# VHH binders against Serine/threonine-protein phosphatase CPPED1 (CPPED1): the designs that were tried, part 3

Target 1, 314 residues: Serine/threonine-protein phosphatase CPPED1 (CPPED1), of Homo sapiens (Human) (q9brf8)
Amino acid sequence: MSAAEAGGVFHRARGRTLAAFPAEKESEWKGPFYFILGADPQFGLIKAWSTGDCDNGGDEWEQEIRLTEQAVQAINKLNPKPKFFVLCGDLIHAMPGKPWRTEQTEDLKRVLRAVDRAIPLVLVSGNHDIGNTPTAETVEEFCRTWGDDYFSFWVGGVLFLVLNSQFYENPSKCPSLKQAQDQWLDEQLSIARQRHCQHAIVFQHIPLFLESIDEDDDYYFNLSKSTRKKLADKFIHAGVKVVFSGHYHRNAGGTYQNLDMVVSSAIGCQLGRDPHGLRVVVVTAEKIVHRYYSLDELSEKGIEDDLMDLIKKK

## First folded at step 16 (VHH; from n5 with T105V)

Design p3
Fold by ESMFold2, look of step 17:
Structure p3 (fold): chain B 314 residues (1-314), chain A 119 residues (1-119)
Amino acid sequence: as target 1 above (314 residues)
Amino acid sequence: QVQLQESGGGLVQPGGSLRLSCAASGFEFDDHWMSWVRQAPGEGREWVSSISQKGEYKYYADSVKGRFTIARDNVKNTLYLLMDSLKSDDTAVYYCARLYWKGRVFDSWGQGTQVTVSS
């Protein structure tokens, strides 16, 4: 095993954990700290969207390369360094079996290799990464390329859960895989409920809801009402305070009881008026504070003073 | 109550120019990518050009690159297509269209404006 493999930016999740953050070093509160959340670089979507045909992949992704390089450069200049950079799904546009998938994947790997080696990557699976109707084969391909599709890890006494949310949208061709995640999730939520952690945070690609737990189903952008309510109630019972998601390509969210649903807009293609951007997430002993920044704003001005004061506060 | 109204078409000789306009109402114009799509007689619709919400990104079909320019005015809620160096192959009805993700990529468009290139 080379030194680069042991400490590289591509620490792939294996065994339902992430070796970049060994639990024995990270299980105790060591905050405040912060991390960067991005979503939906989705190499290929801008061209596919521009032509009105998003089903057949996209044959150009130079704009997404430029935008993601800009994101990486902005992150690399941050001081103090964030604890990690999470990409909240839809890494590339071409779904399994579609043209250009290999090329989009290799270009994204190349761009992400430029992330500062002191900043581990956390990769969340999206519907484009594993397909709208995942199979054992498409999940296996994702895991070979990027690491486990669901896992947990600790940072500074905070438990982070990464979920494969496509199992909640359409498990019809992989019901045993969904069942395995359900069982694993119940175990992780038991840990969170027993207060072994300062906070518990969920990353998943598909949001529970966009504005309200009671909203109508948006057949593509939220989970069904029955599913979202069941998950939200499980998270609340376990003391999870926030879920972070992408998928919507717009900023959105709301609160259900004590649970915040935070939907972050895209690095890549914008479906609304938000700028291309990243979310700064600050974790203190008491609370989790977050703010969305355009790529230009973050690169030029860095993190605003009020958030920086929280990061520096002992 | 989404309305898109194209104008500016006409009969023009090869090598000539036209400027198409599309007046938009009934929605938040600057929330959406907008496109021009054309349909020649007896053919399916062909994508021509698209422009992002603030004009940051502009894309063109290979058949029109270098000859057509897409633009938008978000104060006047108007989409434009400046067509230069027109060829007989550009003869078509030209539609403006809104891109919207709710089960369809093109969910609204206008009645179209005829462009005819003939000597």
Scores: ipSAE 0.575, ipTM 0.828, lowest interface PAE 2.0, mean pLDDT 90
Fold by OpenDDE, look of step 17:
Parts: structure tokens; C-alpha cells; sequence
Structure p3 (fold): chain B 314 residues (1-314), chain A 119 residues (1-119)
């Protein structure tokens, strides 16, 4: 693979769509499929966290490299191949303007270039990617590095929406960008309703909630109650069934009416008892089934038979 | 209530060894990163070492690398610091600390144990 070709695995999200999936070919249901979801490789967090000060840490990220390499290797071994590999934000630890950001970015790109070319990458932005308080500049940097921060794409009659959730957390320095996404989202949700998509799925970094729509505001790990309720209602109205996120570095989730919030633990640093891992998401005509795997499990055993059987059923 | 209690400090000669212990209670010990932090007279607190929930990750300050070993026993809810080749500069009060993610800081401390390295 040429360096140029390797570079092509990034920036696939342009013009608010993903080139890897032509909409004209992917707007109708064609059968069950699956994809892989990771979250928070976050190169640098393990060390940064260990020092007790995340703001001034992150000078080592070898552990995250190894973990992410293992993830990529596991993914590449899967047969049949997943439709895509999505990373739900916090790609690296160094926030905009912080030390080691360039090096962390380069190392992550190096690792991710090893992903099979037949497996498109879907990259979601997190707070470490664009800042706790994003600006036009930080968003632009992200887009130059990884592709669009919000976009949609079709796979086999399923509409996928990637959102910049930092606009919901703190848009104070870029209110116009938030407004643009809001308008765009409304349009996309309208399309979902009008075209009667088989499913609609949302990817974002910050969870709507961790356990319940009515939980307390965490001010970090979840969106505010008012914000999450508004978004959830919009999603439900449009027929969105599942929202996937990272950010929490633990598996979590809950249900609100017909909407499932699925929080996936991290490839990188773990804050709870979960192993480093990836989530396998199987999409059938009737349902969306997902399961979290440790990297070891996925590498050694692959996807379990019961999930594979769902994929084989036409 | 979170409780951390250090022990094992004392007076030792340069080149000597000590083993510090921290007894933890009042929380799920194996869900948290744990750390040792020390404070020398007239100086600020200095991070010494940290260990992940299951001990998979261990990190050390440059000043103690190769000499100190952090460990934990999650069955006993105990954090350890093995200190070898002690130097005069290691003289300090050593604290056991819990890392809290929400605050992204050390959120709980013990009372500390005095380590004095002197000839």
C-alpha cells in the first residue's frame, strides 16, 4: 500500500457524507450486516491519568498503541469483513494546543492505516479531539486531519448519522457551527422519516445519558437533562433506535421509550472493570444486536456463532 | 466513608529498604487507580507512583524508577510501595491517594507515614 493510498483511509467523510458508501446503492435493504465499534483509543490518557493530572500528562502512549494495534489485527481477521469500523471519539488525548498532539496523531494514523482497505473508517470527534469548548479553528483542524465532524451515510437501507456532540455540550465559542449542525440534523431526520429507512443509527462521543434519561447531570460524562431530552425526542420521532457513544470508558446504557443508548467502553484507558475491547453490532431487518468483546476474545475466538448466524440469515 | 491508612514508614540508612502499606476501606478498592505521593519538608507534594485497578499498569516518577515498586492486593484492599536503595532525598511524608475520574485528580488521601533516610 502506497503512502498515498494509506492516507486515503482518512478524510473519507467529505461534503457531509462518506464516499465509501454511495447512497444510490445503499438506500435499500439488502440483508443483514455487521460493523465494529470502538471508542476512546485516546493515546496518552493512561499515563496522564496515572500522574493525577490529566491536563499536564500524556507524554507516553505505548500502551494505547499496543491496544489499538491488537484491535486492528482482530478486526482484520474477521470473516466476513465488517461493513465499517467506527471510532466514537477521543482518538488521542492531547487537546488542541497541547503537547504531543502531533506525535499522538501520527502514531494513531500509523496504526489505523493497517486496517483492511475494504473496511472503511468512520471517525467521530470527541472533546479531546476538538476541545471541551470547540472553536471554528479546532473544528477545522479536526476536519483537515480526520474528515467531516458530522455527516451521514447509508449502508443497506440503514441511515447512519455521525454527530459532533461537543456542540451540545459547549457551543459558546462556535454557536454558528452548532446551528449549522442543528439544521443539518433536522434535514437528515426528515429524510429518515420520509424514506422509511430500515433503521437509523446515531454515533456521537458524549452519551445522552449513562443509565437513565432522568439521571442527574454529570457535567462531563453525559449531556444536560434538557439537551438530552430534546435530542432523544428528535431521534425517537425520526425513528432512530440506537445511539452509540464512548467518552465514559465503561460500558453503560439504558433505554428511553424506543431509543437505546449504548455507551461502549474504551480501547484505551479503562476507568471501570471492563476489559479493553470492541463492540460488535449486528444489524438485521428487525433488530440491532450488539455485544462487547475483549480484545483477547475477539482476537482468539472471533465473533460468536449466535451473532454470526444472524448475519447469515437472508 | 473513604478511608486510607498508611503504615511502614520509619528511619532508615541510605541504601536501606522500606515497605509501605496503605489499608483502604469504604469504597470498591479494585475499581480505582491508586497512587503514592510524597511531601518533603518545605516542598510541595510530589507524585511518586501509580497503579491501575488490577495492576496492569504501573508508573513511576523518574526520581524513583528502578528503586521503587508499586503493588496492590485487591483481596486485602491494600496498596504497597517497596522502596529500595533509599536516598536522603527520599525523606518525606508518604501519602496514599485515590484517583477520581470525575475530578481527574487525587480525591482521597491518607494521613501519611514519615520516611526518614539519614546516616
Amino acid sequence: as target 1 above (314 residues)
Amino acid sequence: QVQLQESGGGLVQPGGSLRLSCAASGFEFDDHWMSWVRQAPGEGREWVSSISQKGEYKYYADSVKGRFTIARDNVKNTLYLLMDSLKSDDTAVYYCARLYWKGRVFDSWGQGTQVTVSS
Scores: ipSAE 0.020, ipTM 0.409, lowest interface PAE 6.5, mean pLDDT 92

## First folded at step 18 (VHH; from q3 with R102K T105R)

Design r6
Fold by OpenDDE, look of step 19:
Formats: structure tokens, sequence, C-alpha cells
Structure r6 (fold): chain B 314 residues (1-314), chain A 119 residues (1-119)
């Protein structure tokens, strides 16, 4: 780990795990906890969207900086501290090889450095991070910048799996990388079953589905029926109870058998009526409860008492 | 069915003002970004201005910045464009357009309203 990594807010995933959470200390249940989930800060999208040209736009991102700063400030004020802060992909708007990618990346890093040192960052890759059609090169760039694109970590007896969902969308230019993740995932899910983890939770960028496992294939916002069904069945078999994602810039979700799909709206650009916000996820021995907060609500009022009571009752 | 109907266009002198309106129906108006796009004779469509769902964000083309003001009334399902200090180069058909997230594009337009700036 470079000296820069050791001193930085970015506990980057390496070796397919997070050093911030030693497995030997986190493999057993220790009591309820909560974490914060954000999605799609996507620096540059608001301006790009406004012009109707998302492919070539995105030359301004001051608004996303302000929003993300507000998010960070809100998070830092929380007491007790969340176990971690996860960003479910599309960190910036500029795809690999596109203008302003470097500047957007540096600005996001700058903003995220203000996150409390006691709150590890969990970074998920989205299609804007590694491209709609990822290559070995674009994946490597992501890994160099943000850490491993897929990895697992334990927190209080809960197994967290971070997946690169772009491998499920379009692996045509990197089929070997997809295969590697597939094998890895199978191993992780086997571990989940064998160790009887308290919970298993998946983070990925692209939703399995938005509302129903049987919904029509969307050109962009969900995985294909065949792919989502295979993944969902695999998750269910392993005891995964919830999948969190971004990508939709709207709150959405549904249930398939015992699996919950939770799509969280964005810190950045909103495509619907949802406010800019963050999701609070409370994990107890028995259940996982989550609620979406506007940045204003979270900043001004914090987490509501009914959720906090779940965390305090150890 | 998505419907957009522009009004308020006309003939004005340089330096004059107009207020365009767009009546929207057939969709959840407050769930979408809305835009004005114009097309001058012999030219392609040019983006003019956009406004977010609640009016929190407003963006303008450089050519109209400081002169035009976009607004919306979500109770009335109406989009507005206040045009001040009009110039001859502002002569165009002005279209109300919906930004639609599926496809990431303008997917719906009105019939347009003619704005002519001439001495």
Amino acid sequence: as target 1 above (314 residues)
Amino acid sequence: QVQLQESGGGLVQPGGSLRLSCAASGFEFDDHWMSWVRQAPGEGREWVSSISQKGEYKYYADSVKGRFTIARDNVKNTLYLLMDSLKSDDTAVYYCARLYYKGWRFDSWGQGTQVTVSS
C-alpha cells in the first residue's frame, strides 16, 4: 500500500477484500449496526442532461460537488458513526477516454477526503466508471484509481459482496474477466452458506430489476431477464437477502421470493421526483431495514428515532 | 398521449420582449425536465434552455444567457420562456420539449411557435 493509500480516506479494496474490515474480527455477529448508501454522484451529469446531450456534455459539475459535500457533511455529523459509506457506482460522468474525466475524478477524490477517517469508503463501479463495454484496460484503470472492482468484506457477521455488474451487461470485450468474477462469486456464495453468516448483502451498480423480476428488459436500467434470473437464483440459493444498486437515479425496487432488490436514487442528478439523498441501512440480527433521506433531512434532523432505536438495542 | 402546445410567439422589434408558454398534458409534468429548443430557417435545432422538475436547476445556452428566463408552474402543467432584449438572431420556431430518461433525449415536442424579431 502506497504511503498515500495508508493516510488517505480511501481504504481501497485490494486482493478482493477491504483491509479496513479484518475478517478475523468481523466474521461473527456483534450486534446491530448501520451503514450509509449513496449512488451516482456522477459529476457532470446534471449539465450534460440539461442540454439533451449526455454523450458529449458534462463540462460543468459544481452542483454535484456541492451535493456530495453536503452528503459528506451529513454523514460526518451522524452519531454513532456508520460502519461504512458505500457509493454504488457512477462516481463521475465522463466515461473512459472522455473529456474532463481526470478533473472530475480529482474533484470527487477531494470531496471524499473530507469523510471521517473512522468511516471506510466502499466504492462500486458503474458503467460510467469502466465504460458500457468494459475492457481489461478500463477495468485496470478503475482498479488503479479506486480499488478492486469486485470484492468481499465482513462486518459484524454480515458478508458484503461488491460486484462489477457491467460484466453482466456487456462482457464482450473482456470475457475472461467476467469468468473470473463468476468463479470468485461462486466461491464467496459457498462461503456464505457454509459459515452461516448472519446476513449476506450484495452491492452492484445496475439493478437486477426495477420493480419485478418479470418486468420487460430495459435497454439500459435493468439486466436482461435471463441474466437477472440466473443471478437472483444464485443469490437466493446462497441466502442473500438484499441487493442494493444505483444507476436509475430514482428510488425503485421489488421482491423476488426472499430477495429484495433496492434501487437507491442519486446524490447527483435526479431523473424523477426524488430528492437528492442517501439511504440509511440498519442491520439487526433478524432484519435489514432501510430508508431514503434527502440530504436536507439527514443534515438537519439526522436519523429518525425509530431507526436509531434498532441500533442502540444491543 | 404526451402533448405539448406552445403559444405566445409573434412579431417583435429588436429589443422587445415575449413570453412563451407551453401547455403540457398526457404525462407527469413535475416528474420531468423540460426544455426549449429553437430552429431558425435553414438551420438545425438548437437547445435554448432547460429546467429541472421543481425549477431548482436552470440552464441556458450561451446565446440567450442573461436575456431569457425559463420557468414552470407544476400546478398548471405549464412551461414558460421569458425572452427579453430580443435580437434578430433569435428569430426561429420555438419548441417545447420533454427530456426523457429512457433514451436520454428529447423525446417529445410541440408544434412550435414562431418568433420573429424584425424592424
Scores: ipSAE 0.916, ipTM 0.965, lowest interface PAE 0.5, mean pLDDT 95
Fold by ESMFold2, look of step 19:
Structure r6 (fold): chain B 314 residues (1-314), chain A 119 residues (1-119)
Amino acid sequence: as target 1 above (314 residues)
Amino acid sequence: QVQLQESGGGLVQPGGSLRLSCAASGFEFDDHWMSWVRQAPGEGREWVSSISQKGEYKYYADSVKGRFTIARDNVKNTLYLLMDSLKSDDTAVYYCARLYYKGWRFDSWGQGTQVTVSS
């Protein structure tokens, strides 16, 4: 991860790690702390959706630029600063090979460069970033542009796992890549089981489920029953407490045994009633507390006092 | 049961104006983008305009930009299309449609209302 590859605020993940958070500096509990989660800026989707032509990448994304700039401005005003800003997939709308992908990518990079340099970005791959049916080539393009598609890092004694969830939806053109993630994940979950970390948290684009582990398959928006139960059981056995996802463009979630599934609504296009927004996630020694804010609320009022009290309390 | 009922069509001279309405029921109206789509005699359906859940975003086909205005009233669950400077080419049946994320398409339609622009 050379200085040239870091791209300023991005700190692109390489070698299955994130250099912004060296493990030797972050392995001990140093909370409380918080981070900001956004999802689905998806430059291009609003226009594509408005015309019913979501397959071709959308030829306008000024609305998503404005919304993401608003998000960045709100984050930059926060005091104390969040430990990082995670974007939980679907960074742009145009899938590999579709028109406008380069332009959407460059505009998103430009907007994200305005994030305060003290706030590292964490980038999660979504189906639009690597394709619905990823290949070695589409994964390589993502990794060159944004950094590794799966990796882990530590913050204040908490282990964070970033997964490429499209491998669980459709690995048919990249089975060896899925197998590599599976093996890597088992190793990371072994680390979490050793209880050397205060908490373990997963980021992945596709939610395990929207409300309940036993719900029907909502083909595009959740993982299949067999897949989600297998993953959830592995996470629970390893002591993972929460999975954060996007993809649904609506707030959703539920609890399966000891595991919370938190689905966060979009910065970009809304497919339901939620406002464009961000999720504030506060990590204390004993719990993980989170709240979704509209961009307007966060910009005008900042973080509410009850969460700020948790952030500032030792 | 999704129900969409258009009204307000009629006969108008070129350069005239009409206001179309669409009464919506059977679903959470303010949870969805809504659209107007038209079908001229002997032709396929043509997307005209769409509006977001709260009206923040409005989009128009090139053929109607500057002449048509889409609006919604989420208290009355009603979608509107305000049509000004009408041309003979605007003659069509106008449908109210719901955009639906499953299938990424228009999934529900009204019966349509006829707009006829003739001199």
Scores: ipSAE 0.501, ipTM 0.807, lowest interface PAE 2.3, mean pLDDT 91

## First folded at step 19 (VHH; from q3 with A61K)

Design b1
Fold by OpenDDE, look of step 21:
Structure b1 (fold): chain B 314 residues (1-314), chain A 119 residues (1-119)
Amino acid sequence: as target 1 above (314 residues)
Amino acid sequence: QVQLQESGGGLVQPGGSLRLSCAASGFEFDDHWMSWVRQAPGEGREWVSSISQKGEYKYYKDSVKGRFTIARDNVKNTLYLLMDSLKSDDTAVYYCARLYYRGWTFDSWGQGTQVTVSS
């Protein structure tokens, strides 16, 4: 670990797990809990998008800083505290090798350091984090900066799997890394089945699908039919109940054979009508329910009064 | 079908003002970022200004900052560009354009309206 890495303010995934959640303490059901899910803070996208030149834009990201700070402040006020805060990829806008990447990274780190220490961060990699076509070098850079790109952890008998979905999109420059994740995933899913975990939940950046497993392939916003079907079947077979993602900058989702695909809109740039926001996910023994909150709503009202309602919700 | 129709252009003296309008139809107007793009004679198209779905965010080309104001009325499905302190260099055809996330750029354009700044 470089001297710069030693100063990390938050726990990062290492050894394909999170130290914040020791498996020996978290492998059994302990009762209902909730966590917060954000996606696509993507520092720099709003300005880049506004100019119609996302590839070369992104020289300003004050808005994303403000939004992410608001998110962090809102989260820190929640009582009881969420078990963790997950960011489902596209942390910053500048892809590997692009201008402002260092500055954007440092600003995001600064903002995230304000998250309550009792709330572990779970960081998912997106295409802007490791590139549309990831390489061993870009993946290594991500891992050095933010932690392992894929890993698992247990919380109260629930198995959480974080995947690098870019390996499913374009592994052409790092096929061995994809293969390694594939093998790892198979092992993790086997564990899920064998241990009869209360739930298994997947976090990844790119959605399996936006609305339907049978939808047309999007050039950018979903995985190919062949890939999404294979993954979905694998997840279903292992008992995975929900896949959460970002990437779309809109709320979306659907179901396939009791598997829920939940696409959360962005903390940062909105491509549709959704407000900037976060998703609250409540986990009970029997079900997983969730709701998207605007940052304003979360800041002004919190979710304390809503938690019980969410638990009671179908 | 997506349709954009600009109006409000004309001849004005340096230091004068114009108000451009763009009538939008054929899509959910309040679901999209909108932009103004201009093309001067002999030059390529250049981005001028953009506004988010509800007007929360507004961005401007540096050369027009402080002089131009972008706005929108989502009830009327209309985009506006208020142009003050016009300069000769502002002479161009001004186009209304829709930003579309599939492609991450402008996907629809109006026919444009001519703005001429001359003494």
Scores: ipSAE 0.906, ipTM 0.963, lowest interface PAE 0.5, mean pLDDT 94
Fold by ESMFold2, look of step 21:
Structure b1 (fold): chain B 314 residues (1-314), chain A 119 residues (1-119)
Amino acid sequence: as target 1 above (314 residues)
Amino acid sequence: QVQLQESGGGLVQPGGSLRLSCAASGFEFDDHWMSWVRQAPGEGREWVSSISQKGEYKYYKDSVKGRFTIARDNVKNTLYLLMDSLKSDDTAVYYCARLYYRGWTFDSWGQGTQVTVSS
């Protein structure tokens, strides 16, 4: 781990890699293993939503603090420990330039520092973290705070790709940054196709789709049909098995050919019936099995026996 | 088709109490945050209070904190506003409203119920 990454649990991606998982140690199958996926802690959204004015930064976030502390405590009790904890974007609510952004950021950092030091954090950018229309400046601010907006890393012979999905939604003020990601992604997908990786997995904030590749465009919650089909076809050709996303504040997903789209509900504000929760993702040699848990369920009961049996199977 | 129907308004003296109700139909009531919004004569609509899907979160405008209580009954699909220690500046038409994620604000309204606080 580099000196810049020695501050406890924060493993800021740099150079399009994550030093917490050196490729030379992680490129061979070493499963089964599991990781925890959370999404949308989004400090400030609950208050902003409650007043019907989500364009402001949200001047209260005590509830999101408690919910995220509960998530951290549940994760810290897990044994064996998960390989990492990924947050799939919208870390805070206040967009660049909005009030309370600094305070929300510092409070989230404080809460996340309590994650067990043996469990690296993986941070995915969301539209609230970089803006709905990102610029070079807003992307740079994210990278200084949390690490690279797109990167890859290996765990136990599995290639993980973290994408800045806002470049697929609105790159109009940063076309060269989008082009750089496109080139990098093609290189990573080529590596996935040519190497004998056990699986390839994508994290991105905006889902390709919510239920079906052929669904109508939502324009906020899914990527446009032409964009999502082009990406999905590239992922499938490279052997990517699953995409994990947040953004929808509800559980959703479906399958397109051999690619699963998994949309996970929020730690923070719920826009539907789901409880606040986390997703347990188990990686075996043959497949990827996942289940959404409420924070209460995970804290009180831990991981169910059938998933634990998969984790312990050799 | 979303339907919201308020009732329980009336004339009350300062310091008095009222309970407003809102009967909801035509949507999954327990999927949505619900709100009370009021409008005094000649003024715009003013947010008053909101409640989450299961009632676990309740928010109030500062001027009504400690005096008003929002509640919901998801079996009866009914939203409530319990109003105590009423003041003359609480006089308004009170609407219940649904928060909706497309547009990120209120999307559906009832006809309203009049609350008049007068000595």
Scores: ipSAE 0.701, ipTM 0.892, lowest interface PAE 1.4, mean pLDDT 92
Fold by OpenDDE, fold request of step 22:
Structure b1 (fold): chain B 314 residues (1-314), chain A 119 residues (1-119)
Amino acid sequence: as target 1 above (314 residues)
Amino acid sequence: QVQLQESGGGLVQPGGSLRLSCAASGFEFDDHWMSWVRQAPGEGREWVSSISQKGEYKYYKDSVKGRFTIARDNVKNTLYLLMDSLKSDDTAVYYCARLYYRGWTFDSWGQGTQVTVSS
């Protein structure tokens, strides 16, 4: 039974890669493509948030189910199919060891099983997935449930890096795991440079920054100034052009030199004015274009012609 | 500065109705969830109801479900609480509260408006 079959209904990252995209076949540019990015379905947050008690809330998540189902349905209707669907963390609300975690997890799995089998899932870990202070145990649980917490994969000559950003926020209970990722990342970035990949793209949960590399530390919604600068410099040096994240439940972003930070709002709970939605990311040989869609817009109208035209131009 | 001003409280008989209002200023009203909380004498503050930015989501404490209706007017920067079938147990000071993402809880309150339900 292939490792892929043992992983359940959808492909999971294993061995620090995603089998759905064999590197041997995906290391060269094949033409423009697109993928869908979601963030923070976070089953259980909306009700918990509404009560002002997020720590003890999470007993209702019907709305998040509805929203995520709508997202999945919208994605499945897209033609041509996206190369993959990435969720940038905070899959459920219940942190490790908290009530309703199992039920929320099972419901999310159920919903995600409805994603077209031709659309691989890329799952990023957030703080609600592995805890604000991750441990070896919480990380292991995540990996068992959703797949590797950090990994890379190739799609048509583009290198994608999925990072566990919680290691950058608070690695105090698992410093060795952080170190391992650091070493791994350095190796991956070296590969990116040496192979002259068409593009390199990073997925993580916690944003480097929300608006500016020089912004103040938010102590929650962004990485510390020192950390984000170090990471950004590494990314830039390796030729990474864009970092995608969630966590903020608002659309945000900025640019540092030639690196774009793109913070996508949530499928689930909205903290601001943004609609529940998904981001469409179009990758051409020359550029990466992205646009945030409400679930309604994507469901009703699909992807707009200007973006689709970019994909059709071989 | 964030300002919240409650009004509409008063004395009513059991079974009566009141309409509370909260005038909001000093922040982007339509960018925030808003809530009503209440505090009865000798008791702690308790959550009553919340409404999302555009009113898409409304939540209520179980004891007020079916009797209270939360609403908002983003043009007027006003939060409302329609209270029907009032009971003696509804007697409290009612506060308008803003849900704020930094801290993930209520960060701003008004002075409150007194609601007294008595025969």
Scores: ipSAE 0.934, ipTM 0.973, lowest interface PAE 0.4, mean pLDDT 95
Fold by ESMFold2, look of step 19:
Structure b1 (fold): chain B 314 residues (1-314), chain A 119 residues (1-119)
Amino acid sequence: as target 1 above (314 residues)
Amino acid sequence: QVQLQESGGGLVQPGGSLRLSCAASGFEFDDHWMSWVRQAPGEGREWVSSISQKGEYKYYKDSVKGRFTIARDNVKNTLYLLMDSLKSDDTAVYYCARLYYRGWTFDSWGQGTQVTVSS
């Protein structure tokens, strides 16, 4: 059902929905199923990082191309196919208005065209995609290129919410856009609570927290304490089980009450010892089980038997 | 406490070679990209070369490509710079530096080792 639309990205989110998963066909439990989560391909970051000047670098991204191609090849070999492939933000390195942004964008589109057309893409906005201080103009550019910055969709009775987390970090130049997301989110969380969803899951680029809800603020890598607690409490009240994020370029996470925060390491530049990788996320009637795989491991050996057994159970 | 100690500098004639070493301690060496940065007399610090955590990626300033080789030994926690075909323009104090994700740049430096290319 995937097809090239307006350029190089299949089934762009529009109208706050994703047409690849029509709600009337996906609102009942039809699991188990699984999906693949990647984050931060961020074409250009490895070179910029190597020079110690990430604000002015990023004129080479051959390594990120190779790594993302490896990720796509590994995903395309999976059987049964994952229900979708989500990229959890920072698609490219060059921020709006910076050099090389067009070339990085076109190269990522080309690489993503190789994803098996039966596997829909879910694209999450990151701070590099819309800017650290987004404006109406930078959000519109993202939406023209990749689809809506926030939206929801159903898969097998599970509600997925994709959020533009930059509105929680710095909405100062787009307060009306933040307000619109806030209103939409409250509506979606009400639906999650009232419709008796099997599960509800959030994707956003910036993690609520890296290890604990009470940790110190890290303006680069987590949301402020007041913001993260307000969001976490809303998610918990609505029955959201887990938030998946990127941004940290390292695996991290923790639990606050019944809510798991899962931070996934990067396809692209690594800031610690984690290998370049992807996260396999298995959804059963009872629980959500996930595991981070290196690109080499996933490409060479596929999904481990214990996870595959969960995928195959009824 | 992070400690970086450079050694191996000296006086060499143009066209000569030197091998710099940097002993690292007080942090998880193999978690970090490492770099060489140099400072010529009267100038600011200039990035020279960087190497990833396991040595998969190596980057060089254009003016030293083909002449310098960066390497690391994660068992000995040591960073190296092999310098060949040295030129007078390479005269500088060479610093070992750690790249760190909080700040997205260098956060720790050694005391440096002097390289002088002169006839």
Scores: ipSAE 0.715, ipTM 0.896, lowest interface PAE 1.4, mean pLDDT 91

